# Designs tried in a protein design chat: miniprotein binders against Uncharacterized lipoprotein syc1174_c. Part 30

Target 1, 342 residues: Uncharacterized lipoprotein syc1174_c, of Synechococcus sp. (p08452)
Amino acid sequence: CAVGGYAGDALPLARAIASVSDRLITHPNVMNGASLYWPLPNVAYVEGYALDRFAAGDWQLQPVHCNRIGLLLDAAIEPELRIRHQQVAEAAQATLGLSVTAAVITDAPLGVTLRQADSGSTWGTIDRPDSLLRAADQLLKAGCEAIAVIARFPDDPGAIALQDYRQGQGVDPLAGAEAVISHLIVREFQVPCAHAPALQPLPLDASISPRSAAEELGHTFLPCVLAGLSRAPRYRSATESIAESIRPESVDVVIAPETAIGGPGILHWAARGIPILAVAENRSTLDLRPVDLGVPVQHLQTHLEAVGWLAAYKAGLDPAALSPGDRRLSYLNHSVQQATSG
Below, E stands for the ipSAE of ESMFold2; O stands for the ipSAE of OpenDDE; V2 stands for 0.75 times the mean of E and O plus 0.25 times the DockQ between their complexes.

## First folded at step 23 (miniprotein)

Design NG2 (from NF3 with R40Y; at its last look DockQ between E and O 0.69; V2 from the best seeds 0.76)
Fold by OpenDDE base, look of step 23:
Parts: sequence; structure tokens; C-alpha cells
Structure NG2 (fold): chain B 342 residues (1-342), chain A 88 residues (1-88)
Amino acid sequence: as target 1 above (342 residues)
Amino acid sequence: EESLEELKKLAEEIAKKLAEELAKELGVKVEVEVFVRGDYIFILIYVTVDGKRKLYFIVVVADDPEKLAEEIKMFIEEMLKELKEELE
């Protein structure tokens, strides 16, 4: 059973799903826990644009033994902070046996800016997106197969928003820019990409939420990004003949937050007749009503229910057999009324 | 009830229209890209001035079309202000 998972899930959930699946295909945000990561051999680490192209049937996923990772560093990163990121990459090579084969510093500062609107919307700029793309091109020409990007982000994109996030409230103000950066590279080059922001260490806050605490354990998010990218499937055109590739037809189930089921990726899966598990347990600020996708959607209240559903499905059961109640057989050509009168 | 896809299409329509107006006003080239990740709508506006490409983006958390339209409008107005200041 191949399971597709979308953004909004946590690493513990991914571990649970992976344990009851032959393979989990999921977005980097599900697997990233800053300095805390748990490598899962049956998880395919796939960027959001690539997931959409996969769902659409444009791309196929090629499993790999390992990727040669290129490290792309923003020229805006201070020398000391750059050295810390380099040390993390070197440690990942030495300790984890990852292949980080080249590094490039952008020819200009990327110039990432962020602000949050009162509505909760995140606004931002990338001053030099072409510098990002040029650096990625250099790494790829050097034989890299995946790109880890480290952009210099503002240390205080909004004191209130950052504080709220550190308290386990709101949305990560950086998440938008991270998604844009990875999107730019994947769209342009059709290669695995993930981002880790370069930030100055935050002051110690003893009140930090356990959900955000992993971000303060290290100097960077780079360890989990490198771990994910090291075995990320490569992206190939659907028309290519690739042995042992993952194709959309191999996906058995899709799991998404209830608020995300109306998205383009889910619509593609719906059009393919793939079962969709919509989980209501989410921290989305969007109060979108359920959308009729024209296909059966299983509406579940919790991620635990989704794991249970998958376990039953993998066992070859109708998951509804685990629910209380008697299922009576309905006859298409006979009214049930005659059998109770005898 | 508007789906996330419908909201995406609306966002694309509004953003393209307003970006084209901005482009005409400032004499710049603009390109608009809209995509969805999870339950968020991403609007990317690429502005090319004197051969330099700059990216502006907004990640919108909107549950209704009116709110979405307002957010996009405010974003583009702020872009316009910033771009005018850069061109002066």
C-alpha cells in the first residue's frame, strides 16, 4: 500500500503511517523536525510541486540508493553562521554517511524579506531569485542530484508571530518563503530540493512549546533536510521508461487534512479514483467547508483513526468492519420485506 | 461553498488583473504564478525591472472570496508602493 501524505502532519504521524504502509510518499514539511529526525526506509521525501506533477501523471518518482547533495548557501549568510552550516554538512557526511558533494555560495544575496499581515497572511520577497537558480545550476552541472538550500532569513520577521509560533500557536512565518524557494528550484530543474533557513540563534526561552523545541536544539534545520534529500526519489518524466519507478497507479490511499482536500493535488487523486482520507484533526486557520470531490472521501476525526484505517486496509479488511454495527446485505433486485415474513 | 481550487482560480484572476495594471503603470514586466500547498494559496509575482527579476509572494489564509480578494489587493498595493519608491 502506497500512501500519499500532504503538509500539516508531524514526524510521529509519518512514522505511524509508514509502519502500516509499504511506502509513504510525503512532503518534506512532514518529515522535518529541525535537529530531530527519524529516517524511515519506506518514506519517499517529495517536494510539493513534484507531488502535484506526480498526481497529475506528468512525473514519476525514481527510488534511489542515495543522492549526491549540493549545498546552496545564500551570500547573505554571515561567515560564522556559514561555518556552522558547513560543519553540519561535514558532520552529516562523517557520521551519517551522506553524500554532500559540492557547495556553492550565491553570486548575490538572495534578499529574503518577510512580513505578516494582520489577517495571518505571510508576505515576502526574494530580491534575487535568478541568483538562486544560477547557484542550483552550478551544483547540478557539478553532478549533484538533490539541492539543499540555506537562505538567510530575517531574524525577526515579526516579533509577535515568531513568539506565537514558539508558543505553539499560529503558523510558521518562514514556511511560506521556504516553500517558495524549494518550488523555484524544483519547477526549474526537476530535482529534489529542500530548504533550511539560516537564522541567528534565538534567545533561550524556557516557555517554548515542545512542538517548537526541536528548532532550538541546534543551529540549523540542515540535518533533517540532508537526511531527507539523501534518499529522496528523483523526478522523471512520465514518458521515460524507468525500472522500478513509482507511478500514480501504485498509490492506494491519499491522506490529507480536511481543509486541504479541495487542493489541486487532491483533485488529481480524486480524478484517478484513489481513496482519500480527510482528517479533521488539523491546526489550519482555514475554516473551509467539505468539498464534494465526486469520489468517496473518508472523513475521519483524528490521525489515529487514519492509522487504524490504513492498518485495516493493509490487512485486506474493509475498515468499516472495525466500526460497531451490523451490515446487512442489500439486494438490488429483491426487496428485503419478504424474508422477515417467513 | 467555494473549493480551494475555485479560490485558487479566483486568486489567479485577481492577481493577474492587478499585476497587469501595475505593469502598465510602472512600465515593468510582470509574471504571475499561483499554486496551492496544503490549505494555503501561494501567489508569486515576478517583476522585471531593467533586466533584474525580483519575486514578490503572498501566502494567503482565506476562507472566503471577499477576504481573498482584499488580501491580494492590499498586497499588490504595497508592491506598487515599494516599486515606486525603488524607481524614484
Scores: ipSAE 0.768, ipTM 0.926, lowest interface PAE 0.4, mean pLDDT 84
Fold by ESMFold2, look of step 23:
Structure NG2 (fold): chain B 342 residues (1-342), chain A 88 residues (1-88)
Amino acid sequence: as target 1 above (342 residues)
Amino acid sequence: EESLEELKKLAEEIAKKLAEELAKELGVKVEVEVFVRGDYIFILIYVTVDGKRKLYFIVVVADDPEKLAEEIKMFIEEMLKELKEELE
């Protein structure tokens, strides 16, 4: 589980980790946001609420060949912008072979608002969360197995936080509301869900960070969301009997930002005795003190070190053998014999 | 000293207390949910008026209990002001 503030920054890491793993379970923030496509067949896209339930042992994951995707569109989306998203979904069917089998427009505008507090925290509202949930329910009753949400977000390209993000600094100011929206649906319906905000195209900026530019190349944020949902594993109760299930007990290694190590999900993994790789490279604005997890946490400076650790582990090596210094034995018992060899 | 899990539990206690005070003052129903994503704390407050729910949320960047409590207080005070005006 790796968390990044920039979509382009996360995809190269996911590719590297996937290349040295049998399977990678990761959050949408790692895989979403780029308009560029890169299929990763051994990556399981799992929404954050579902990751928490999986870590806690409440849910298991069922791999799928494809999901029938339902498209949930906010009534607030202007007709021309809605046509753009419809075109993306139809193109995804035609060119990628994805199954987008139904679409619903919410029965009321969702009323997503965002504001930033002086502290840097994001405040927001969703005026009609039940309109969102009713639309999701309709898609599920129509036979959809995963939901792509397209909510109308405020256009705010001149805001300091958005401008900083476009220049490669700070975090995505929209990510909080996106996470709330997907959380509501996964908690209520236990289905794969991801979101693609509907925004007017941002103005051209010659100084844009290359990683941020990847998100602005397309007319929508929807293409990668559909690709991720197409093969997202289904969420099942841990008590169900399912062939070829991914269970928490089969997780070999957890990778997380060093600042996230004290979180509820990580504590569950630590309690299972699973190696935890804590990476400092993805700094957060949150300044939390370390916590003793009761198991060895491998504090790593860079993501390259995490990839190397995993490669050694997969090869059957003790990754500590790659660390500097001599490794010395400690005896569990000690005995002294006086030699009488003469 | 303070883990994200400890801060999450503190946020839940503070948010529930203050949200229920708001609910009593305005005569509305509230529900609070707190969760962690990465190193962020999400605080969701549902307000129900005449059978219709509205969701207010904050994504907190606080890194200690005092900052967290201050953020929640400010957030709920602003909610109270907005809801008071709307209910009038």
Scores: ipSAE 0.787, ipTM 0.933, lowest interface PAE 0.4, mean pLDDT 79
ESMFold2 (binder alone), look of step 23: mean pLDDT 77; pTM 0.707

Design NG3 (from NF3 with R40M; at its last look DockQ between E and O 0.70; V2 from the best seeds 0.77)
Fold by ESMFold2, look of step 23:
Structure NG3 (fold): chain B 342 residues (1-342), chain A 88 residues (1-88)
Amino acid sequence: as target 1 above (342 residues)
Amino acid sequence: EESLEELKKLAEEIAKKLAEELAKELGVKVEVEVFVRGDMIFILIYVTVDGKRKLYFIVVVADDPEKLAEEIKMFIEEMLKELKEELE
């Protein structure tokens, strides 16, 4: 059965969830280089716009064996850095059997800028979003079925925020712009898309968190993007007749951060009666309203509890049976209760 | 008491209103899109000048409607300042 979720920020967690699921549907994130060494055959990467369309019942997902991937390279990328990304794509074909079939350089620099507002919000620009879209169109006309975008990002997009993130604190300052870029492509063309930023190599930092260091493994950020796109399911209109479709009715459980409960996608799952597992995560520094009282949610403290919940559910057990203590029956017939109490 | 969906709708209303005021003041075309990813609200504003579009965006986490409205207002005020300088 298909499982929807947001548990893709650490590879060990995604593997644990996948081991107790028939399929894990997750939003593509920047993956560390370890993804190259340990394939996850039952994990399907779905971009956030497409995940919303799937939750709403507007789109269905078509599993694939392999996508022909197109590279979309920002004209702003320096020639040396471009060669680095070309080498990664060629290496992925040679060593992993991935299919990277075309590349295009945008007809203008995309002009990505980022800054941090005093409130902690990210403000940004993309000077030439239509140059991005024109490049994507060329790749699709050349027969590509998924798009990897490599845009030139500022090297210091908020030095304090980036430093905090490298130390295991706060939000990835690049993630917002990456989500905007992939959103533009998927909304316009209805194809799998993920982004790998083009940055100069980061300076050495003896205090870097292991999670952040894992993201810096590999030559660039591109290898895990390509691995994820290679088997990303294709997005199809719900009205199409497709063999072996993954439909929203196939989803048995949704896993999300407690801070994300009440969002549009989660509300669709709640309306279908799908169990929603809200994980506290304890590392969030975000100011978000408490969980919406109208959404029935299973509140869990850790992702380990979510894995246990899934294991019990897949075995056909009531997950509450894994909790300590006894479960008590209540009689619906008051005369029976009166007889036992008298 | 506001949910993420209610905050998203509020962001849409505020951003569309203020962006259209900006468009009227500068004589430019604007388009607004708002979406949610996880616990983040994304507000995208396209500004078209002479057939070329530029995208301005803000990514916020806000649990207070008043703070969300203030953030959007400040963002659009900065956009207006930058666009006035470019248009002269």
Scores: ipSAE 0.807, ipTM 0.940, lowest interface PAE 0.4, mean pLDDT 78
Fold by OpenDDE base, look of step 23:
Structure NG3 (fold): chain B 342 residues (1-342), chain A 88 residues (1-88)
Amino acid sequence: as target 1 above (342 residues)
Amino acid sequence: EESLEELKKLAEEIAKKLAEELAKELGVKVEVEVFVRGDMIFILIYVTVDGKRKLYFIVVVADDPEKLAEEIKMFIEEMLKELKEELE
């Protein structure tokens, strides 16, 4: 098994890793391409809090045939925009055969606000987090097994940040709030959850980055969220006896961005002695601070190298055998007499 | 050089301290939660006023402890200002 990192629009990477792995466990952000999705049968779609609890050994992942998905809609969504999201869910049921079994509108507007600081930090508010939780509880009581959330986001997050993101630069200003929303539900209810923002259609921008273009192809991010949630493993306590569950001990390799290596989730994997592949993503290694995890970390420059490493590992090879150079055997009790080539 | 885990702990300490000060000043209940995703630190502050719970959050890419501390401080100061305006 491989665990994917918290990389953004990395669907091509996920496809590559999945092809050289028995199973890929990855965060929704890796799989979410807005209106573009690709079904991968050996990928486990797991929210960030659940990944941390899994790494810690508190939770285990139960593979499923399918989940009954509950649709949670923010009361702040305008009637026309709500109908568009409903149509997507109905189309996913009719065309993809997904089980979207119930919908709930929150009892109050969630009241999501977003601001960006000059530093690039994002901050915001959720006015009614309890309304979110009440709506999720209703869906779960109705027999839903996964929650798709659609919150109404501000249409004008700081114009600069949105523009930079559209140009394939910066951080998605919405990503923070999305992560908070899914986190709240997963923490409270221990169920698969993902978010798709409700936004008004943006004006056509011919200069949009190909990386961000998928977000403008449709009216909503909901298709990829529903596809992911439909087969997302359920979260169970580690103490439960679950047949064919995924446990931390079944994880062979962890892949993460170099910048994420010092995070709590990675520390849990390091403590388990799991190989970690740190990918620099073409960033200068000079700018990266080495983090000592107390375990060997493979520092790689590109995702392609990570895929190659995994392919070698799956083939039962030491990946270093694919690198140039001769490795000599080191004796623990004998000094290798340097054969002085006279 | 501080690890992301160390920065998380620092963020939690600073946020809890400042949130407690805010709670005393305004007479409200606050709860602080901190977690990490990727290279980002998430700080969640739950404020309860008259039985209503509101969530404030900040997401910071943390590479420097001093910068992190300043950002958390600025965030909480802005939150305090907003809360005062809502309570008047």
Scores: ipSAE 0.771, ipTM 0.926, lowest interface PAE 0.4, mean pLDDT 84
ESMFold2 (binder alone), look of step 23: mean pLDDT 77; pTM 0.711

Design NG4 (from NF3 with A62V; at its last look DockQ between E and O 0.72; V2 from the best seeds 0.77)
Fold by ESMFold2, look of step 23:
Parts: sequence; C-alpha cells; structure tokens
Structure NG4 (fold): chain B 342 residues (1-342), chain A 88 residues (1-88)
Amino acid sequence: as target 1 above (342 residues)
Amino acid sequence: EESLEELKKLAEEIAKKLAEELAKELGVKVEVEVFVRGDRIFILIYVTVDGKRKLYFIVVVVDDPEKLAEEIKMFIEEMLKELKEELE
C-alpha cells in the first residue's frame, strides 16, 4: 500500500513507517539531514505543491531510476562558499553515483531576507524571484529533470528563533523560505525541486538538540538534497497515460500531525474515504488548534500507534480490533442496545 | 473553532484586499497567492515596479481569525513602509 504522510519528523519514524508500507510518499521536511547515511528505497520525496496537486487528483507520480539534476546557484553566494557547494555536488556525483549534469548562477542576487515577528510568524523577502525562475528554465532547457536550489540565506535569520530551534524548541526559521523557493519552481515548471541553503557553518553548540544537529552535519545539506532528488518521482498531469505511475487512488492511508488535518490536501484525501491518521505527538500546546468538521479522522496519541495501526491494516485486520472494548452491531431496523434495554 | 481551510480562505480575502489598497496607494501592481503547508499558512505578495517583481511573504503561526487579520495587516503595513522608502 502507498502511504501519504505529513510526519514532520525524523528518519527513524520514516524508516518505521516504510517498513510496514509498500511505499511511503513524503515531504522533504520528514527526511532530516542524516538521511544520506540510511537510504530508504521505498520512500518517494515529493515537494509540497506537488503533494497538493497529487491529493487533488491533478497530478500523478512517475517513478524514476535516476534524475538528471541541475544546480541553481544564487548569484549572491560568495565565491568561496560557491566553490564549496560545487565541490560537494561533484563529490556526491562521484561517490554516490548521482547525475548532476548542469549548473547555473542566477542573473541577479535573489536577495533572501528573513525576520521573525513578535507573534512568532516568519516574514521574508525574495528580491528577484524571476531571476530564480529564469535560472530554473535554463537548467530544464539543458535537459535537467530535477532542480537543487542553493540560495544565499542570511547567517543570522532571527538569531533567537534559530537558537530556540537548535535547542529543540520552535520552528526552523529557514524552512519557510525554503518552502517558498521550492514552491515557486514546482508551481511554474512541474519538476522535482528541493533547496539547500547557502550559509556559513553555525557556531558549535554543545547543547543543541540531536535532531537539529543532524541538519548541521556538514557545510550544507546538499548531498542529502541531491540523493532525494535523484530518485524523486516526476510530476505528470493526471490526464497523461503513463504505465506504472502512482495515482492518488492507490494511496491507502494518510498520516499527518493533528494540527495539519484541516488543510486542503488532507480534505481531498478525506473525500476519497481513506483512513486519515491524525497524530497528536507533534502538537504544540501554545499553537494548538482543534481541527474538526468535515474531516473524518482517526486520532492517535503517538507515532508508535500509527506504525501499529499500519501493521494491522497491512495484515488485513480492522485496526479497531486491537483496541479494548466491544464493538456492537447496529441494525438498520433495530439495534442491539434496543434489544438489551430490558 | 475555525478549520485550517477556513483560515486559509480568510487570509486570502484579507491579504488580497489590503494588498490591492497598497497597490492603489503606491501605483504598483500586486499579486497574492496563499497556500498551506502542514499547519502553516503562507501568504505571498508579488509587487511589480517598473517591470521587476519582488516577493514578500509571511509564514503565519496564529490560528485565531482576529489575530490572523491583525498579523496580515501588520505585515502589509510594514511592506508599505518599506516600499515607500524604496520608491523615494
């Protein structure tokens, strides 16, 4: 079965889910920076805009053996930092067998800025989004099938928010701009895309969260981005006739954080009548919003319960059979409760 | 309690209204896009001046309709301030 997941966490979770699934379709935020060392062959990386198009039935996914990857480098990247990213990409090609076939430097600095508002929201700017898009177009015309974007991010994007994230608190302050950048390219060009920000290495911090530290294991996360893009399925219109494609009708279960259940993509899955597993484990009390009305979901407390649910489902069981308590029949012309009221 | 989809639609309505007011005040063209990723609402506002587009965006973490409206207002007020300084 194919599982469409919005688990916002860790390679161990993705690996556990993949072990009880035929295929896991997931967003790059689920594959933390250490994923290079533990490849997951039945996991397909799909960018968020593409996940929404897939859920809506507008797109199908075409599995691939290997994508020709193009590097899109921000003109704002300092020469030394650019050379390091070029070396990483060439090393990844040589040592991992990836195909990185072209590179382009944008015709203008992209001008990425970030700041955190008092509310905790992230404000940002991209000065030249069309320079990004022109560079992507050049790579595609050169025959690239997936795009890795390397944009110069501020080294101090709300230092307090970044420090909180490094201590395992709050939200990655860079993730918003990364999502915007990949969104722009996938929306415009319908190709797999992921972002590896160009920034100087962060200062050593002995107290950082191990999960956050995994994102800092190198000068950049480019090798992991390249590995994910190399086998990322291609995005195709649902009207194309493609043998062996992954269609939304083949998705058996969706797993998402409880706070994400009301989103447009999840509503499409709910309308198809497949199980939606809403996991509370990722909920933040301060940012918690109950999601209800119009989205029928199975609420679970932990991701471990979700793995168990999937295992039972794959075994052909109704997962409710593993819960304590009785399940009574409801007759259309009378009920067992009516019969047992005497 | 408002659903995430309802908050997204509200954000789009408010952002389009306020961005159009900004566009009229400054004599520029704007385009608004709103989307959801996970439990976050992304509001993208493109501003075109002399044929060049610039993108402003906010990743919203609040889930109350009144706070959402206030957040968008503050964001667009800051955009207006910055754009007035640039146009001078």
Scores: ipSAE 0.795, ipTM 0.937, lowest interface PAE 0.4, mean pLDDT 78
Fold by OpenDDE base, look of step 23:
Structure NG4 (fold): chain B 342 residues (1-342), chain A 88 residues (1-88)
Amino acid sequence: as target 1 above (342 residues)
Amino acid sequence: EESLEELKKLAEEIAKKLAEELAKELGVKVEVEVFVRGDRIFILIYVTVDGKRKLYFIVVVVDDPEKLAEEIKMFIEEMLKELKEELE
């Protein structure tokens, strides 16, 4: 099994890794391409808090045939925009055969606000987090097994930041708030959760980056969220006896951006002695130097190298055998000088 | 060189301290949660006023402890301003 600690990695990378892995465990942000999705049968769609609890050995992942998805809609969503999200959910049922079993509108507007600092840090508010949790509780009591959240986000969180993002520059200004929303639900209820923002359609921009173009192809991010949640593993306590569960001991390799290597999740994997592939190619906003984890870390320059490494590993090879150069055997009890004189 | 975990711990310490000061000044209840996703530090501050819970959050992308401290301070100062305006 491979674990990807990817924030904002592209769906093509997940597809490549999944092709050379028995199973890929990855965050929703890797699989979410707005209106574009690609179903991968060996990918486990797991939220960030759940990934940390899994790495820590607190939770185990239960593979499922399908989940009953609850649709959680922010009361702040305008009626027309709400209908569009409903139509997407209905289309996902009819066309994709997904189980979207219930919908709830929050009892109050969630009141999401966003601001960006000059540093690039994003800050904001959720005015009514308890309303979010109450709505999730209603869906779960109705027998839902996963939660898709649609919160109303500001249409202009910052004209410059949005424009930069549309040009394939900077950081998604919404990604922070999305992570907070999913985190709140997963922490409280121990269920799969993902978020799709409700936004008004942006004006057509012919100059949009191909990276961001998928976000403008539709009126919502909901299709990929529903596709991911439909087969997301359920979260169980590590002490539960669950047949065919995924446990930390089944993880063979962890892949993460070089800048994420010092994170708590990676530290848990390091403590377990799991091989870590640190990939430098990620558009990191952080110039963090490599952290010594006290375990072997493979520092790779590109995602392509990581895929190659995984392919070799799966083939039962030492991946370094694919690198040019002669490997000499090192003797523990004999000096190299004696072996060349014979 | 400070690890992301060390920065997280620092962020938690600073945020808790400043949030407690804010709580004392305004007479409100605060809860602070800090976690990491990828290369980002998330700081969540739950404020309870008159039985209503509001969440403030900051997502920090910093590699320097001094910058981190400045960002957290600025964030909490803005929260304090907003909360004062809401309580008036």
Scores: ipSAE 0.775, ipTM 0.927, lowest interface PAE 0.4, mean pLDDT 84
ESMFold2 (binder alone), look of step 23: mean pLDDT 77; pTM 0.709

Design NG5 (from NF3 with V36I; at its last look DockQ between E and O 0.80; V2 from the best seeds 0.79)
Fold by OpenDDE base, look of step 23:
Structure NG5 (fold): chain B 342 residues (1-342), chain A 88 residues (1-88)
Amino acid sequence: as target 1 above (342 residues)
Amino acid sequence: EESLEELKKLAEEIAKKLAEELAKELGVKVEVEVFIRGDRIFILIYVTVDGKRKLYFIVVVADDPEKLAEEIKMFIEEMLKELKEELE
């Protein structure tokens, strides 16, 4: 059973799903726990644009033994902070046996800025997106197969938003810009990409939420990004003949937050007749109403229910057999009324 | 009930229209890209000035078309202000 998972899930959920699946295909945000990571051998680490292209049937996923990772560093990163990121990459090579084969510093500062609106919407700029793309091109020409990006982010994108996030409230103010950075590279080059922001260490806050605490354990998010990218499937055109590739037809179930079921990837899966598990237990700020996808969607309240559903499905059961209640057989050509009068 | 895809289409329409107006006003080239990740709509506006490409983006958390339209408008107005200040 191959399971597709989308952004909004946590690493514990991914571990649970992976344990009851032959393979889990999921977005980097599900697997990234900053300095805390848990490598799962049956998880395919796939960027959001690539997931959409996969769902659409445009791309196929090629499993790999390992990727040669290129490290792309923003020129805006201060020398000391750059050295810390380099040390993490070197430690990942030495301790984890990962292949980080080249590093490039952008030819100009990327110039990431972030703002937050009162609505909770985030906006920002990348001053030099072409510098990002040029640096990625250099790494790829050097034989890199995946790109780890480290952009310099504002240390205070909004004191309130950052504080709320550190308290386990609100939304990660960086997540939007991170998604844009990875999107730019994947769209342009069709290679695995993930981002880790370069930030100055935050002051110690004893009140930090356990959910955000992993972000303060290290100097960078790079360890989990490198771990994910090291075995990320490569992206190939669907028309290519690739042995042992993952194709959309191999996906048995899709899991998404209830608020995300209207996304293009989910729509493509729905069009393919793939079972969709919509989980209400999410921390989305969107109160989107359920969308009729024209296909049966299983609406579940919790991630635990989704794991249970998958376990039953993998066992060859109708998951509804685990729910209370008697299922009576309905006859298409006979009314049930005649059998009770005899 | 508007789907995320319908909201995306609306966002794309509004963003393209307003970006084209901005482009005419400032004499710059603009390109608009809209996509969805999770439950969020991403609007990317690429502005080319004097051969340099700059990216502006908004990540909208809106379930209401009117709210979405307002957010996009405010974003583009702020972008316009910033661009005017950079061109002076």
Scores: ipSAE 0.773, ipTM 0.927, lowest interface PAE 0.4, mean pLDDT 84
Fold by ESMFold2, look of step 23:
Structure NG5 (fold): chain B 342 residues (1-342), chain A 88 residues (1-88)
Amino acid sequence: as target 1 above (342 residues)
Amino acid sequence: EESLEELKKLAEEIAKKLAEELAKELGVKVEVEVFIRGDRIFILIYVTVDGKRKLYFIVVVADDPEKLAEEIKMFIEEMLKELKEELE
């Protein structure tokens, strides 16, 4: 059976969930642990716009053996950084057996800028989104089936936000712009896409959070992006007749952060009547509260509980049987009632 | 206390209204797109001047309609400042 939803930003958790499911459909952000990679053959790497189309029933997912990957490089990347990314892509191809069949440099610098508002919101620009799309179109016309984007990002997008993130606090200041870039490509071309920013290495910091350190181990995050895109399922219209496709009806469980439950994708899953596991995790973020949508969800404190739920389900059990409360029969007959003590 | 979908609809309404006023003031074409990833609201505003398209975006952690509205207003005010300088 297939499992969909968001699982958080940790590769160990994705491994645990994948071990108790037939298939895990998840966003690149969950799988892209910087330069650290672990192959997970039953995980489908699906970009966020495509996940929304899939949840809505507009798209189905076509499994593949191997995608021909096109490398899209921002003209703004300095020659030294460009060579490093080229070498990483060639090394990934040689050592992991990936197919990177074409590369293109954009016809203009993309002009990615970022800054942070007092509230912690990220503001940004992309000066030449059309240059990005023209480059993607060239790769697709050359026969590429998935696109890895490497855009030049500011090295210091917000001193306070970057410093907080390096110390294990707040949100990745770059993640928003990465999501915008992949969104533009997938919305326009309906192909698998992920982004690996081009950045200069940050200064050494002995007190850095281990998660942040994982993201700083190399000059680029490209190897894990390429590995994920290599087997990423292709996006097809739901009206096409495709054998062995993954359809929304094959999803058995959705796992999502409790703060994300009111989003449009989750509402579609809830309307289909499949179990929604809402995980709190108790992380330091803005003061967000669960929403009551009038649709049943299973509220969990940790992802460990979600793994247990999946293990029971995979064993053919009703996961509710592991709960401590009594379960009583509901009669469909209106004339039947529970006995009362005298 | 409002759902992310309700906040998204509010963000669309506010952003479209304010971006249209910006477009009238500067004589430019604008388009607005809003989407959600996780618990973040993305607001994208495309500005076209002489056939050239530029994208401005804000990523908001939305938990309060009033804070959301203020974030969008501040963002578009800054866009207006930058665009006025560039058009000169």
Scores: ipSAE 0.796, ipTM 0.935, lowest interface PAE 0.4, mean pLDDT 80
ESMFold2 (binder alone), look of step 23: mean pLDDT 77; pTM 0.709

